# VH-VL binders against Thymidylate kinase (dtmk-1): the designs that were tried, part 32

Target 1, 218 residues: Thymidylate kinase (dtmk-1), of Caenorhabditis elegans (q22018)
Amino acid sequence: MATDQKRGLLIVFEGLDRSGKSTQAKRLVESINKKSTESGDASSSPSAVLQAFPDRSSSIGKLIDQYLRKEIDMDEHALHLLFSADRFSKNQMIRDNIAKGIDVICDRYCYSGVAYSLAKGLPEQWVRSSDVGLPKPDAVLFFDVSPEVAAQRGGFGEERLETATIQQKVAAVMPTLRDDAYWKTVNADGDLDSVEKNVFRIYENLDREKPFESLEKI
Key: E = the ipSAE of ESMFold2; O = the ipSAE of OpenDDE; V2 = 0.75 times the mean of E and O plus 0.25 times the DockQ between their complexes.

## First folded at step 13 (VH-VL; framework fv_benmelstobart)

Design w5 (from w1 with light chain N53Y; at its last look DockQ between E and O 0.95; V2 from the best seeds 0.00; counts 0 for: grease 19.4 > 18.9)
Fold by ESMFold2, look of step 13:
Structure w5 (fold): chain C 218 residues (1-218), chain A 120 residues (1-120), chain B 107 residues (1-107)
Amino acid sequence: as target 1 above (218 residues)
Amino acid sequence: QITLKESGPTLVKPTQTLTLTCTVSGFSLSSYGVNWIRQPPGKALEWLGVIYSGGSTNYNAAFMSRLTITKDNSKNQVVLTMNNMDPVDTATYYCARKGYYGWGDYFDYWGQGTLVTVSS
Amino acid sequence: DIQMTQSPSSLSASVGDRVTITCKASQDIYDYVAWYQQKPGKAPKLLIYDASYLETGVPDRFSGSGYGTDFTFTISSLQPEDIATYFCQQHNNYPWTFGQGTKLEIK
């Protein structure tokens, strides 16, 4: 029957800049799609898609990109709402993919948006409210990396939100957003291949049978 | 310094309701889930249930009809309520913090435990 | 429910000996096994999680290994303070379940 197909998973990758999360998100998507083609599935559709936030290619995302590159300034409340709007612009696409059995791997999500705005000093209740109603992740993989390892991993402080000061404030805020019912902390100090295996094992063990939900709080 | 401490009655009569309070220090209930585990005398540990940092719960199916776990983050308290106690429920009851890394629940810090005896 | 079968139920060893305790899961649990030390009248203490990762502050004479269904816990050189009962616990799926324990004595 038509209800035999299992739904996709929404998996969110969060962590500080230079935590390796973006690399690992790409590797997970590649691994899922590689195993799908090796199993002989001739479908033209991928089994997983990568969704980065912000989407710097969209109209909203181009404004965010200009801000991040220090090309424009804007009110911090307006910026917060642009990040939230960027995520909601993908709301239906995420839900449609999940319904089709396609996994959606997000590189950042509302937790980044909330953490950065709180680090900037914006009002907490206001900041936490704007993303309520987005799809609820099946898991948030939080990449925990030591400052020493993060500093070794390349280009540092080129964009507006990549300064050490902002990163430290974000690190202090992130624990307040954690819900360890579905947040999984990944030790990101290891080599890329060992972290990748840990990530894939978490992915394999997630339950597709529970209902797909919306966030009621952040 | 991370601590958990169980408190409540140590003697309960059959059919009565047990209420135990776990008071935590050195970490936030908004960041870490807390599990309840018991150990009957001379027997293996038995997991009862969990309340996660976001407030959701999961219970061992063997107890779910008579078990409730709640919390108050501002008071650093997690409360176990277990209805219709029976002599087989005699055990040392522990609260324990969910580990930080990885998958599933393993228990990195435990309370000292409280022995609850169910007898007339 | 996932059953954790632990062996031996008890053992005696001398200070300095290598001690090995095993735990078998009734189904594949990847490496999601924790090991605990419990001294008489005390709460369990976490030693190892994810089969092989030492909890902070645990001496490196303790180690673990295994994947799938068969898991091993080792004390490389037994010390007098290691007298305790040791338990495995699976953390792969609900309900979280424990082995029956291994009582370790010094000869």
Scores: ipSAE 0.829, ipTM 0.918, lowest interface PAE 0.6, mean pLDDT 90
Fold by OpenDDE, look of step 13:
Structure w5 (fold): chain C 218 residues (1-218), chain A 120 residues (1-120), chain B 107 residues (1-107)
Amino acid sequence: as target 1 above (218 residues)
Amino acid sequence: QITLKESGPTLVKPTQTLTLTCTVSGFSLSSYGVNWIRQPPGKALEWLGVIYSGGSTNYNAAFMSRLTITKDNSKNQVVLTMNNMDPVDTATYYCARKGYYGWGDYFDYWGQGTLVTVSS
Amino acid sequence: DIQMTQSPSSLSASVGDRVTITCKASQDIYDYVAWYQQKPGKAPKLLIYDASYLETGVPDRFSGSGYGTDFTFTISSLQPEDIATYFCQQHNNYPWTFGQGTKLEIK
């Protein structure tokens, strides 16, 4: 009797730099896994894995990392395709984990890639086409942070894309990519614990019985 | 300024189809979902359905068999079609924008509503 | 469907009074409750979402609280312009559902 094992969830964290999305993504994964271990029933409690994009430990991700660190220059089209390739390189991993009932939490996904490329002035149809076929997220948690709060957070300006100009452009583009059927906007101006609680509530409300789909459009 | 406005017939005969149009301004339908909600005279509000920014729809199961919601982003219009109208369907019909923050649909901007009377 | 039981159905109070309306959900819905004000012949107006978050432009005399199944809407000092019917709404699960409403009148 095929134990009706519920599939895992694909949850994507998106937002501008310093929105706190990375910290919250990590906290979510830790929280999910902690609960799984405490329940003693590994079969009944979901586990989660964290996947950051770009994966800077991969061959493709390393090349992207070099660009981001201003070590190399790259054509913007090539860069866009590398980001897409980086995501596609994890396509099977994501699908396999979901099939096993393991939640996949992504720090950034295709929406960041598209937003940055559009902000740079690349052709819209072309930019939106490269990631078609990737797993469709069950939820996109978009971290909306005010510029004032973001500016107070340290580490801004170290990477190539961490400029005020680029961030402003990306901020303007990102809402155009929103599908509010599965995009959930999180107010990221709050304290870490409050935001974490909000994220977890959203997580708990997600439906694991819905079919797992691929992106048909972005 | 964000606005929604319902338009369409205010009188429908029983068994006929109601078609209402919601015209929006001040925001893009590509970024926000639009819900339809009705209120019979002197009664509570009832959610009918939604069309999200990406074009997907969700309907109240009570109306799923006879309700369709479509949109044209370029025209800033959302259309509600409801078949087999009955006098019990007499109500003020509202279109309302999905709230921006958080989980689920709450409604931050509403049209003025249009009273639809179903009468022979 | 989630039922939202609102009480009282009607309320009369004096200007300056503290007014409290309650809404009980048939199941745990965390803090996903919105409150609306509807004046006669007008569309509902959003006042509060996520149980306690005040919508932009709404006076601070309006507030909300609650978590789980029991929710409260409060007007700290009733004003003449607050005459309306108030509705709670859950935004936790499809289909979205509303309370029956509370008609508020001034003495």
Scores: ipSAE 0.836, ipTM 0.922, lowest interface PAE 0.5, mean pLDDT 94
ESMFold2 (binder alone), look of step 13: mean pLDDT 94; pTM 0.951

Design w6 (from w1 with light chain N93S; at its last read DockQ between E and O 0.96; V2 from the best seeds 0.90)
Fold by ESMFold2, last read:
Formats: C-alpha cells, structure tokens, sequence
Structure w6 (fold): chain C 218 residues (1-218), chain A 120 residues (1-120), chain B 107 residues (1-107)
C-alpha cells in the first residue's frame, strides 16, 4: 500500500451473551470491507479483519473449546492462563495488521477473560495481571442490553459459561473494568440496523493519529 | 441517588492556587469520568478538563499549563487544582459526570456549583 | 476549537406555544450535540444527547434533531416550569464547547 498509509484501529467488542455484539462485529467488518473495495484507497477506506476470542481452531483454542463444551475439566487458574495465552498467540498478527493500515475487530478480548475469572472467585490482582502487554484497544465497544431485550433474542446455549447465573455475575463485574477514556457504551436495546448505524458512527470518528499502545493495566 | 458536590474556598486572591474538591455519591469513580466546567458571570460554560475512570486526564489547552485534576477512588473525591488565579477566573465551578452512552463527553449529572471570586 | 452558535439569544413565548432554538457548529460534528436546561441559580440539567436522544426522565415535549452542522431543539407545548436558559454543547471533539445560551421567558 502507499507509504503515507494511516495505521489501522484495534476495536474490541465486549458484552454479555445475547447482547448482539457478535452480529454487530461481523456487520462492522463487512461495512468497512465494502467501503474499502468500493474506494480502492486503503488510506481513506481501510480493510478490516475479524478476530474472535477464543480462537477455537488453534491448539490452545481446542483445549478451551473442549472445556466450554463440557468435554474436559481443568483447574480454573489453568483455564484463565489458557485464555490469556490464546490472546497472546494473536499479539503479533494484531500488531502487524495495525501497522499495515488494516483494522482489527475483536469479538471479546482480555476484559471477558478477566470478568469471567473474577466471577469465578479467582484472586483479582492475579487475574488482572496476565494480559498486561497486549495491544491497547483504540476503543472498547461495550454492548449494554436490558435483560428483557436479551430474553427476546433467544435462549442461552449449552456451553459451560452460558448459564444465567454466571452471566449475572459477569454483568456485575464488567463495570469495574471500564475505562471511559476509550470504552464506548453502545445501547444494544435498539434493532440491529439502528445499533449498526451507531457503531459505524463511533468507528468513523476514532483517531488514527494517536500512537498505538500496549495495555499497562487491566 | 447520584450526587456530586463541589467544596472549597469561595474567595481567592490573585496569583493564589485554587483547590476544589468534588465529592460524589451513588456511582463509582472507577466506572465514570468526572469533568470540571465553569461559568463566568453572564457568560457561556467553559470546559476545563476531565479525569476518566481509568485515571487518565485531558485538559482544555487554554488552561493546561496551570490545571491539574486528580482523584481518590476510595474517598469518592475528584480534586481540581488551578494555579495563578486571576480576576478573569471568577466563575461558578461545577463538577459533572461523563454520560454513559455513546461518543465523547456530555454531562448527565452536575454538582450544584460553587462560586469562586478572585479579588484582592 | 468547534464553535457553537446559538439562535436566538432570548425568546418570549406563551404557555402552550411551540418553541424552537437552533445551534450551528463551525464544522461537521455528526449528531454529537447535547442540550441542557439551566434554571436561575441552579446547575444545568441534561435533556438530550446525540442530537435526538432524550435523557431518562425528561418529558417528551422536549425533542432535538439535526446532523452535521445544523441542530434544532424544540419544546412542543411550553409549560410554566420551562422558564430557563437552554444551551447546546458539542461532544464530538476536544475541547468540549457550549453555545452562548437562549434565555426563554414566558409572557
């Protein structure tokens, strides 16, 4: 691409199960890539990639997948570290894409990892330390949905962490992780098209001129 | 019930340092940023700066050389320090909570304000 | 800095009237405008953010619209308790800036 290419953005989508965040992450990537192919100028209309965590296709992710599907058990500390390792296994890929001017849209990130481990009762200082050094998001889009609207979107699945009890505990923990300097709360009660429009507006307004940083704390 | 309350001196002499404390209740400073805004008599509101829930700050360039905002989450306090006060700095000073949804800083809850007069 | 120019500076209207106040930004700010009500001797109160989103607990006679640079705030049927100064604020870019205000009086 051209030598004056602006860097890509790292944008993280967080929210409880059934918040619509995964649908919106896919829609954002599709919208960015549609504009990119129509423009032909990546500096003004960059391309984007979607990265879901955990990556269930990797060796680490397959272990996580087996745990989530109730096929194996493991120590909760080991599980926490496997989730963290899964994220770090993508560290260089994320940094390389950002340097090339490619936006990276993450469906979940370290905030999910920390929130679930805190909800399980693991020690806070230990839990928050393992992801220090990951790339810092330019924004965290936190999808906040009312319980009433979440219920309308369908039931929970059968995976280990998809119970109403754990989701309630995670909902109580998530506010303690926000930093509203770069967390943007998205009202997810609206229809998917209106939420998508709001998400894209936030995306358009993000500043590509700021230095790309690493997380110093979670 | 969400509240913010400004406290500190109401009279300051020119060149002195102003220190105002914003005491909050009904929400956590670890979850919400707090902004400082002032209103000179008969004039428009003027944004001074913010401390975000994670502790980072941003200041209006017009004041950044003499302005510091700090906080103590455990005391529910945000502190504004403004050096080298001048009569032009006479205003009602407000602290205000950053709105929860969307982009940028708009202010969903405000303190009652405190009038600070800068006079010899 | 983004300048917010508000019109009119003052306005008199009767109870039940439709009141309209405008705000013009010096550059494109999408819909990132908030509107506040400030009664005499009181702190400002948020009414609207994102140009048209009504804050919880705000009566539905208040509304806002606009996109880009031109924004409108409307009271559909003026009530006696609406005596106040109203002002806009852009929340697109630092520094956050405010309009001069519109003093609303009931005649």
Amino acid sequence: as target 1 above (218 residues)
Amino acid sequence: QITLKESGPTLVKPTQTLTLTCTVSGFSLSSYGVNWIRQPPGKALEWLGVIYSGGSTNYNAAFMSRLTITKDNSKNQVVLTMNNMDPVDTATYYCARKGYYGWGDYFDYWGQGTLVTVSS
Amino acid sequence: DIQMTQSPSSLSASVGDRVTITCKASQDIYDYVAWYQQKPGKAPKLLIYDASNLETGVPDRFSGSGYGTDFTFTISSLQPEDIATYFCQQHNSYPWTFGQGTKLEIK
Scores: ipSAE 0.852, ipTM 0.921, lowest interface PAE 0.5, mean pLDDT 91
Fold by OpenDDE, fold request of step 14:
Structure w6 (fold): chain C 218 residues (1-218), chain A 120 residues (1-120), chain B 107 residues (1-107)
Amino acid sequence: as target 1 above (218 residues)
Amino acid sequence: QITLKESGPTLVKPTQTLTLTCTVSGFSLSSYGVNWIRQPPGKALEWLGVIYSGGSTNYNAAFMSRLTITKDNSKNQVVLTMNNMDPVDTATYYCARKGYYGWGDYFDYWGQGTLVTVSS
Amino acid sequence: DIQMTQSPSSLSASVGDRVTITCKASQDIYDYVAWYQQKPGKAPKLLIYDASNLETGVPDRFSGSGYGTDFTFTISSLQPEDIATYFCQQHNSYPWTFGQGTKLEIK
């Protein structure tokens, strides 16, 4: 008897540095898992896993991390491909979890990769092609933060790509990547709790009965 | 400045097809979805359908069999086609931009609307 | 389809009065309600989204509240330029649906 088990959801958090996306992604995962534990029925309440990109603990992610920390230099094309490879290295994991009814929450995804490469002036067709075939998100939560609020948040400028110039260019590119059928823009200027509530409402409204698809284009 | 403007015939005969064009300015169709909404004289608003920035569409089930929405991003145009028009379809037709924040479609910018009368 | 029941259908008030309009959804729609102002012969104008978020450029005398099924739109101090029909709209689920409207007149 084919257990009518609903599939998991793929939810992607995107946004500029200091947008609060990483914090909120973690909170979402915690909230989902807490609810699952409290229900006592794994079949009725989904669990979730967090996946950050790049995965700085992996072999590929370590190379990326060295670049980001300004320890090594790298051709921009090579860097782009490494980011893509990092995402594809998790392709099977994502699909397996979704098939098991486990939600996969991603801190950054292919859109950041594409946006940064485009901002650096790499060829558009080439940049947009490397991630084709990845799992298509059920939702992209784009954290939109005002420059004023972002400036008040600490931790900016430590990594290679954390410059005002790069961030501005990336910000200008991001809207061109948006598919507002499944992109949801989150006002990230609010307090942590209000933003968390908003994120959770979006999560609860997602449709698990829709077919799970792959990205045909970016 | 963000603008939307509806254009097309203002008079349609019964059983004929209505074609309306929404021309947008101040934003890109590659970044924003555009909805079609109509309002019969003195009545409430009715949502017809949407074409999102990625090109996917969704229609009100009440009109799905006779409604098609397409777009050309390079021309900044969205086109609504509705078949088998009836006098009951007499209304002001609006195109409206999908709101930027949050869940679902609310409409932050509207065209001025165009009154379409279906009459023999 | 989600039904949005708006009340009242019409009201008349004096300048400076507090005006309240309500909208009831047929099911729980969280805070996914928008409010519009439509002046005669004009397109609707967005005032509020997500039940309580004021759209940019909208005067702060306009406000909204509610969660679940019951929603309220308020004008704190009615101005002459506020003569219009007001509509609620749910943006929770397809198809998007509107209330019947409230025609607001000045005494």
Scores: ipSAE 0.917, ipTM 0.949, lowest interface PAE 0.4, mean pLDDT 95
ESMFold2, look of step 13: ipSAE 0.827; ipTM 0.916
ESMFold2 (binder alone), look of step 13: mean pLDDT 94; pTM 0.950
OpenDDE, look of step 13: ipSAE 0.874; ipTM 0.931
ESMFold2, fold request of step 14: ipSAE 0.841, 0.835, 0.848; ipTM 0.919, 0.920, 0.921
ESMFold2 (binder alone), fold request of step 14: mean pLDDT 94, 94, 94; pTM 0.948, 0.948, 0.948
OpenDDE, fold request of step 14: ipSAE 0.916, 0.917; ipTM 0.948, 0.948
ESMFold2, last read: ipSAE 0.843, 0.847; ipTM 0.921, 0.920
ESMFold2 (binder alone), last read: mean pLDDT 94, 94, 94; pTM 0.947, 0.944, 0.946
OpenDDE, last read: ipSAE 0.917, 0.917, 0.916; ipTM 0.949, 0.948, 0.948

## First folded at step 14 (VH-VL; framework fv_benmelstobart)

Design ko (from w6 with heavy chain Y100S Y101S W103S; at its last look DockQ between E and O 0.04; V2 from the best seeds 0.00; counts 0 for: pae O 4.9 > 2, placed apart)
Fold by ESMFold2, look of step 14:
Structure ko (fold): chain C 218 residues (1-218), chain A 120 residues (1-120), chain B 107 residues (1-107)
Amino acid sequence: as target 1 above (218 residues)
Amino acid sequence: QITLKESGPTLVKPTQTLTLTCTVSGFSLSSYGVNWIRQPPGKALEWLGVIYSGGSTNYNAAFMSRLTITKDNSKNQVVLTMNNMDPVDTATYYCARKGSSGSGDYFDYWGQGTLVTVSS
Amino acid sequence: DIQMTQSPSSLSASVGDRVTITCKASQDIYDYVAWYQQKPGKAPKLLIYDASNLETGVPDRFSGSGYGTDFTFTISSLQPEDIATYFCQQHNSYPWTFGQGTKLEIK
């Protein structure tokens, strides 16, 4: 009796700073919403939302933001748990949007949290455990950019986690989190328009008929 | 040098269980999924199933009740187990590496294949 | 399951000829088609993925095109070593399925 509406997709953008992932996440949301308004839906509501992690506008996120801006210090275990708490504070919102047919595009997710904490030397089993139970992405788009291309982009080193040393360690760790069942590598060396076309091609072809699941391991 | 090699019995009796081992070299099973595909003599290829780098599996529904794929990353081995073999299961069995670009499975490196004959 | 129907079943051509093989999917598979070459007694070799992307090391006389349900594979100038059976495969949705093949012979 009702329109045959498929569930939304959870799509996660991961990659090093200066990989272009945040720009591409915003472009994808904009493209989805443009097509949604053109569909003739009487409500004209958005078909996608952008969720950045950390959410610097929340109470948890403001504390994380102060740490990243070097305004406060905290124990690295406490920081790891704050990032995890930030993600879990959005757990139900993500699930509700997916159930309503709204795509959720995340700029970073638990893979960033795990990679940065491992790069800092925190215990691996402990680090991997805190985000178990989050919604499982339908895809993780991992932005692979050469160091040469990344070096041409500005803003490097302004926040606590943006140093070359941390980025190098994260680059070494992030591939160990890959699962080719749902991780997809995006070559980020191309211009923004060519990368955008590749991202949209990947998005358009994702399978909405698979069950929506929770992460059992990371 | 990327290689895959299938090993196991070449003759199996009806109702027996087939166990084939795919030994890989030149890449890590923790980084790449491996698929099993078979080709009956003179016929089209048939996809059987996959085990992904993270250990999750998916099986062709036509074989799902009889089929198990497991792996041991440290041994570089992927194992296909297929129960209740029948003469119609006579085929060359291949293991193949999942291609690395986005979406779906296509197969960039294949083993040489092993012919399994099912007869009394 | 997505049926992949390949045409023709066989063809004969001379060295230097342009050869075209088609593959039709029973439903929209976007551009998720791969093409394989299988020489007698050998495993398939990947030539093309995503309808038009040439696999590394594959000669550029091989090409592919198509979107939706109709796909084309072309050899621009047939060489003696191209005698083989060619298969399309959809990589859009489970189960991954293959065409019946096109046997290419040299006259």
Scores: ipSAE 0.397, ipTM 0.755, lowest interface PAE 3.1, mean pLDDT 88
Fold by OpenDDE, look of step 14:
Structure ko (fold): chain C 218 residues (1-218), chain A 120 residues (1-120), chain B 107 residues (1-107)
Amino acid sequence: as target 1 above (218 residues)
Amino acid sequence: QITLKESGPTLVKPTQTLTLTCTVSGFSLSSYGVNWIRQPPGKALEWLGVIYSGGSTNYNAAFMSRLTITKDNSKNQVVLTMNNMDPVDTATYYCARKGSSGSGDYFDYWGQGTLVTVSS
Amino acid sequence: DIQMTQSPSSLSASVGDRVTITCKASQDIYDYVAWYQQKPGKAPKLLIYDASNLETGVPDRFSGSGYGTDFTFTISSLQPEDIATYFCQQHNSYPWTFGQGTKLEIK
């Protein structure tokens, strides 16, 4: 039976390590759910779930986590495919939630995967092909921060890919993946509250009437 | 103490297969990749291939058709097999551990190397 | 494949001298360069990785610099024990490739 409920939104947070995207993604989910609870009408008010990539609690994500923590080494191609597999492992979950009118907020998505692999010098056509077929985001919130600023934030350098060189290369590559149709640049240099307000403003202006699509290309 | 040691035949006839074993100590093969590198006498170093901690391999395209790298984590051994040896393959063969940095493969620990001569 | 062109092929210097070796990559490899020391009859020893990071236990008279295509290895004050052949290596992309080496002798 067809429900009169509008579909959920897929919103992706992208940016360099330590850009503040994780914090803001969490805040967005909390804000959405708070409003939903206050309205008392679950059918008319959207709710949201948070999905981080990689999912470090999953079998695939655990392997990735081991790599990132420098516990194991692996081929860069294998790593790229593991990231893709991690995302595809959540494909049905994302689609099901969207169909139920639940917003899916992603901390990182395929654009990070592509950007990092390209930064490492992997073949472009190959790198851009592995994530084709994933749900297409309604919005990509790109957190714009300089590698230098990001490197000064707490926790930087703890993981394998948190090096100045890698971050600089990723910073140069990621903007080239931008599509103005659904990419939004967020100034990540602002204070947390200002950034949060901006993120929410973007969220409120998204169109839920647009068809939900799959990625045909990256 | 971290050590790598190459072992195997030092003399191989043309068209025969070379099998070398790298025995490691002081670290786990489940945590580190191991590379094979050779050096002809008086010449530069040449990377042959790698087996990573997870068991995946990658080879220099120049040798891919002839080269196989395997390992046994429980024995702390990495094995290189190279088919159809030729006198041009005469070189000192090294196994070397992959550095821990996330920036590609450099080699932080090396075996002493073993000279393999291909001759009739 | 990425070619690493090393210069000079040989070098003679006196104890206490500053020694400089260069390596040029055929393409931009950022800072993904390692430097090795190889003494006669011995395996190479890692000195520098990521162009400028000194490996643990390596004397601080050894250093590296560069970014992009041009890289430099330096011994600030040459010591007798530094007699060896030195190699650069790119660790940017497969296959890993080495320079042809620089044989360093003491006058």
Scores: ipSAE 0.027, ipTM 0.591, lowest interface PAE 4.9, mean pLDDT 92
ESMFold2 (binder alone), look of step 14: mean pLDDT 93; pTM 0.948

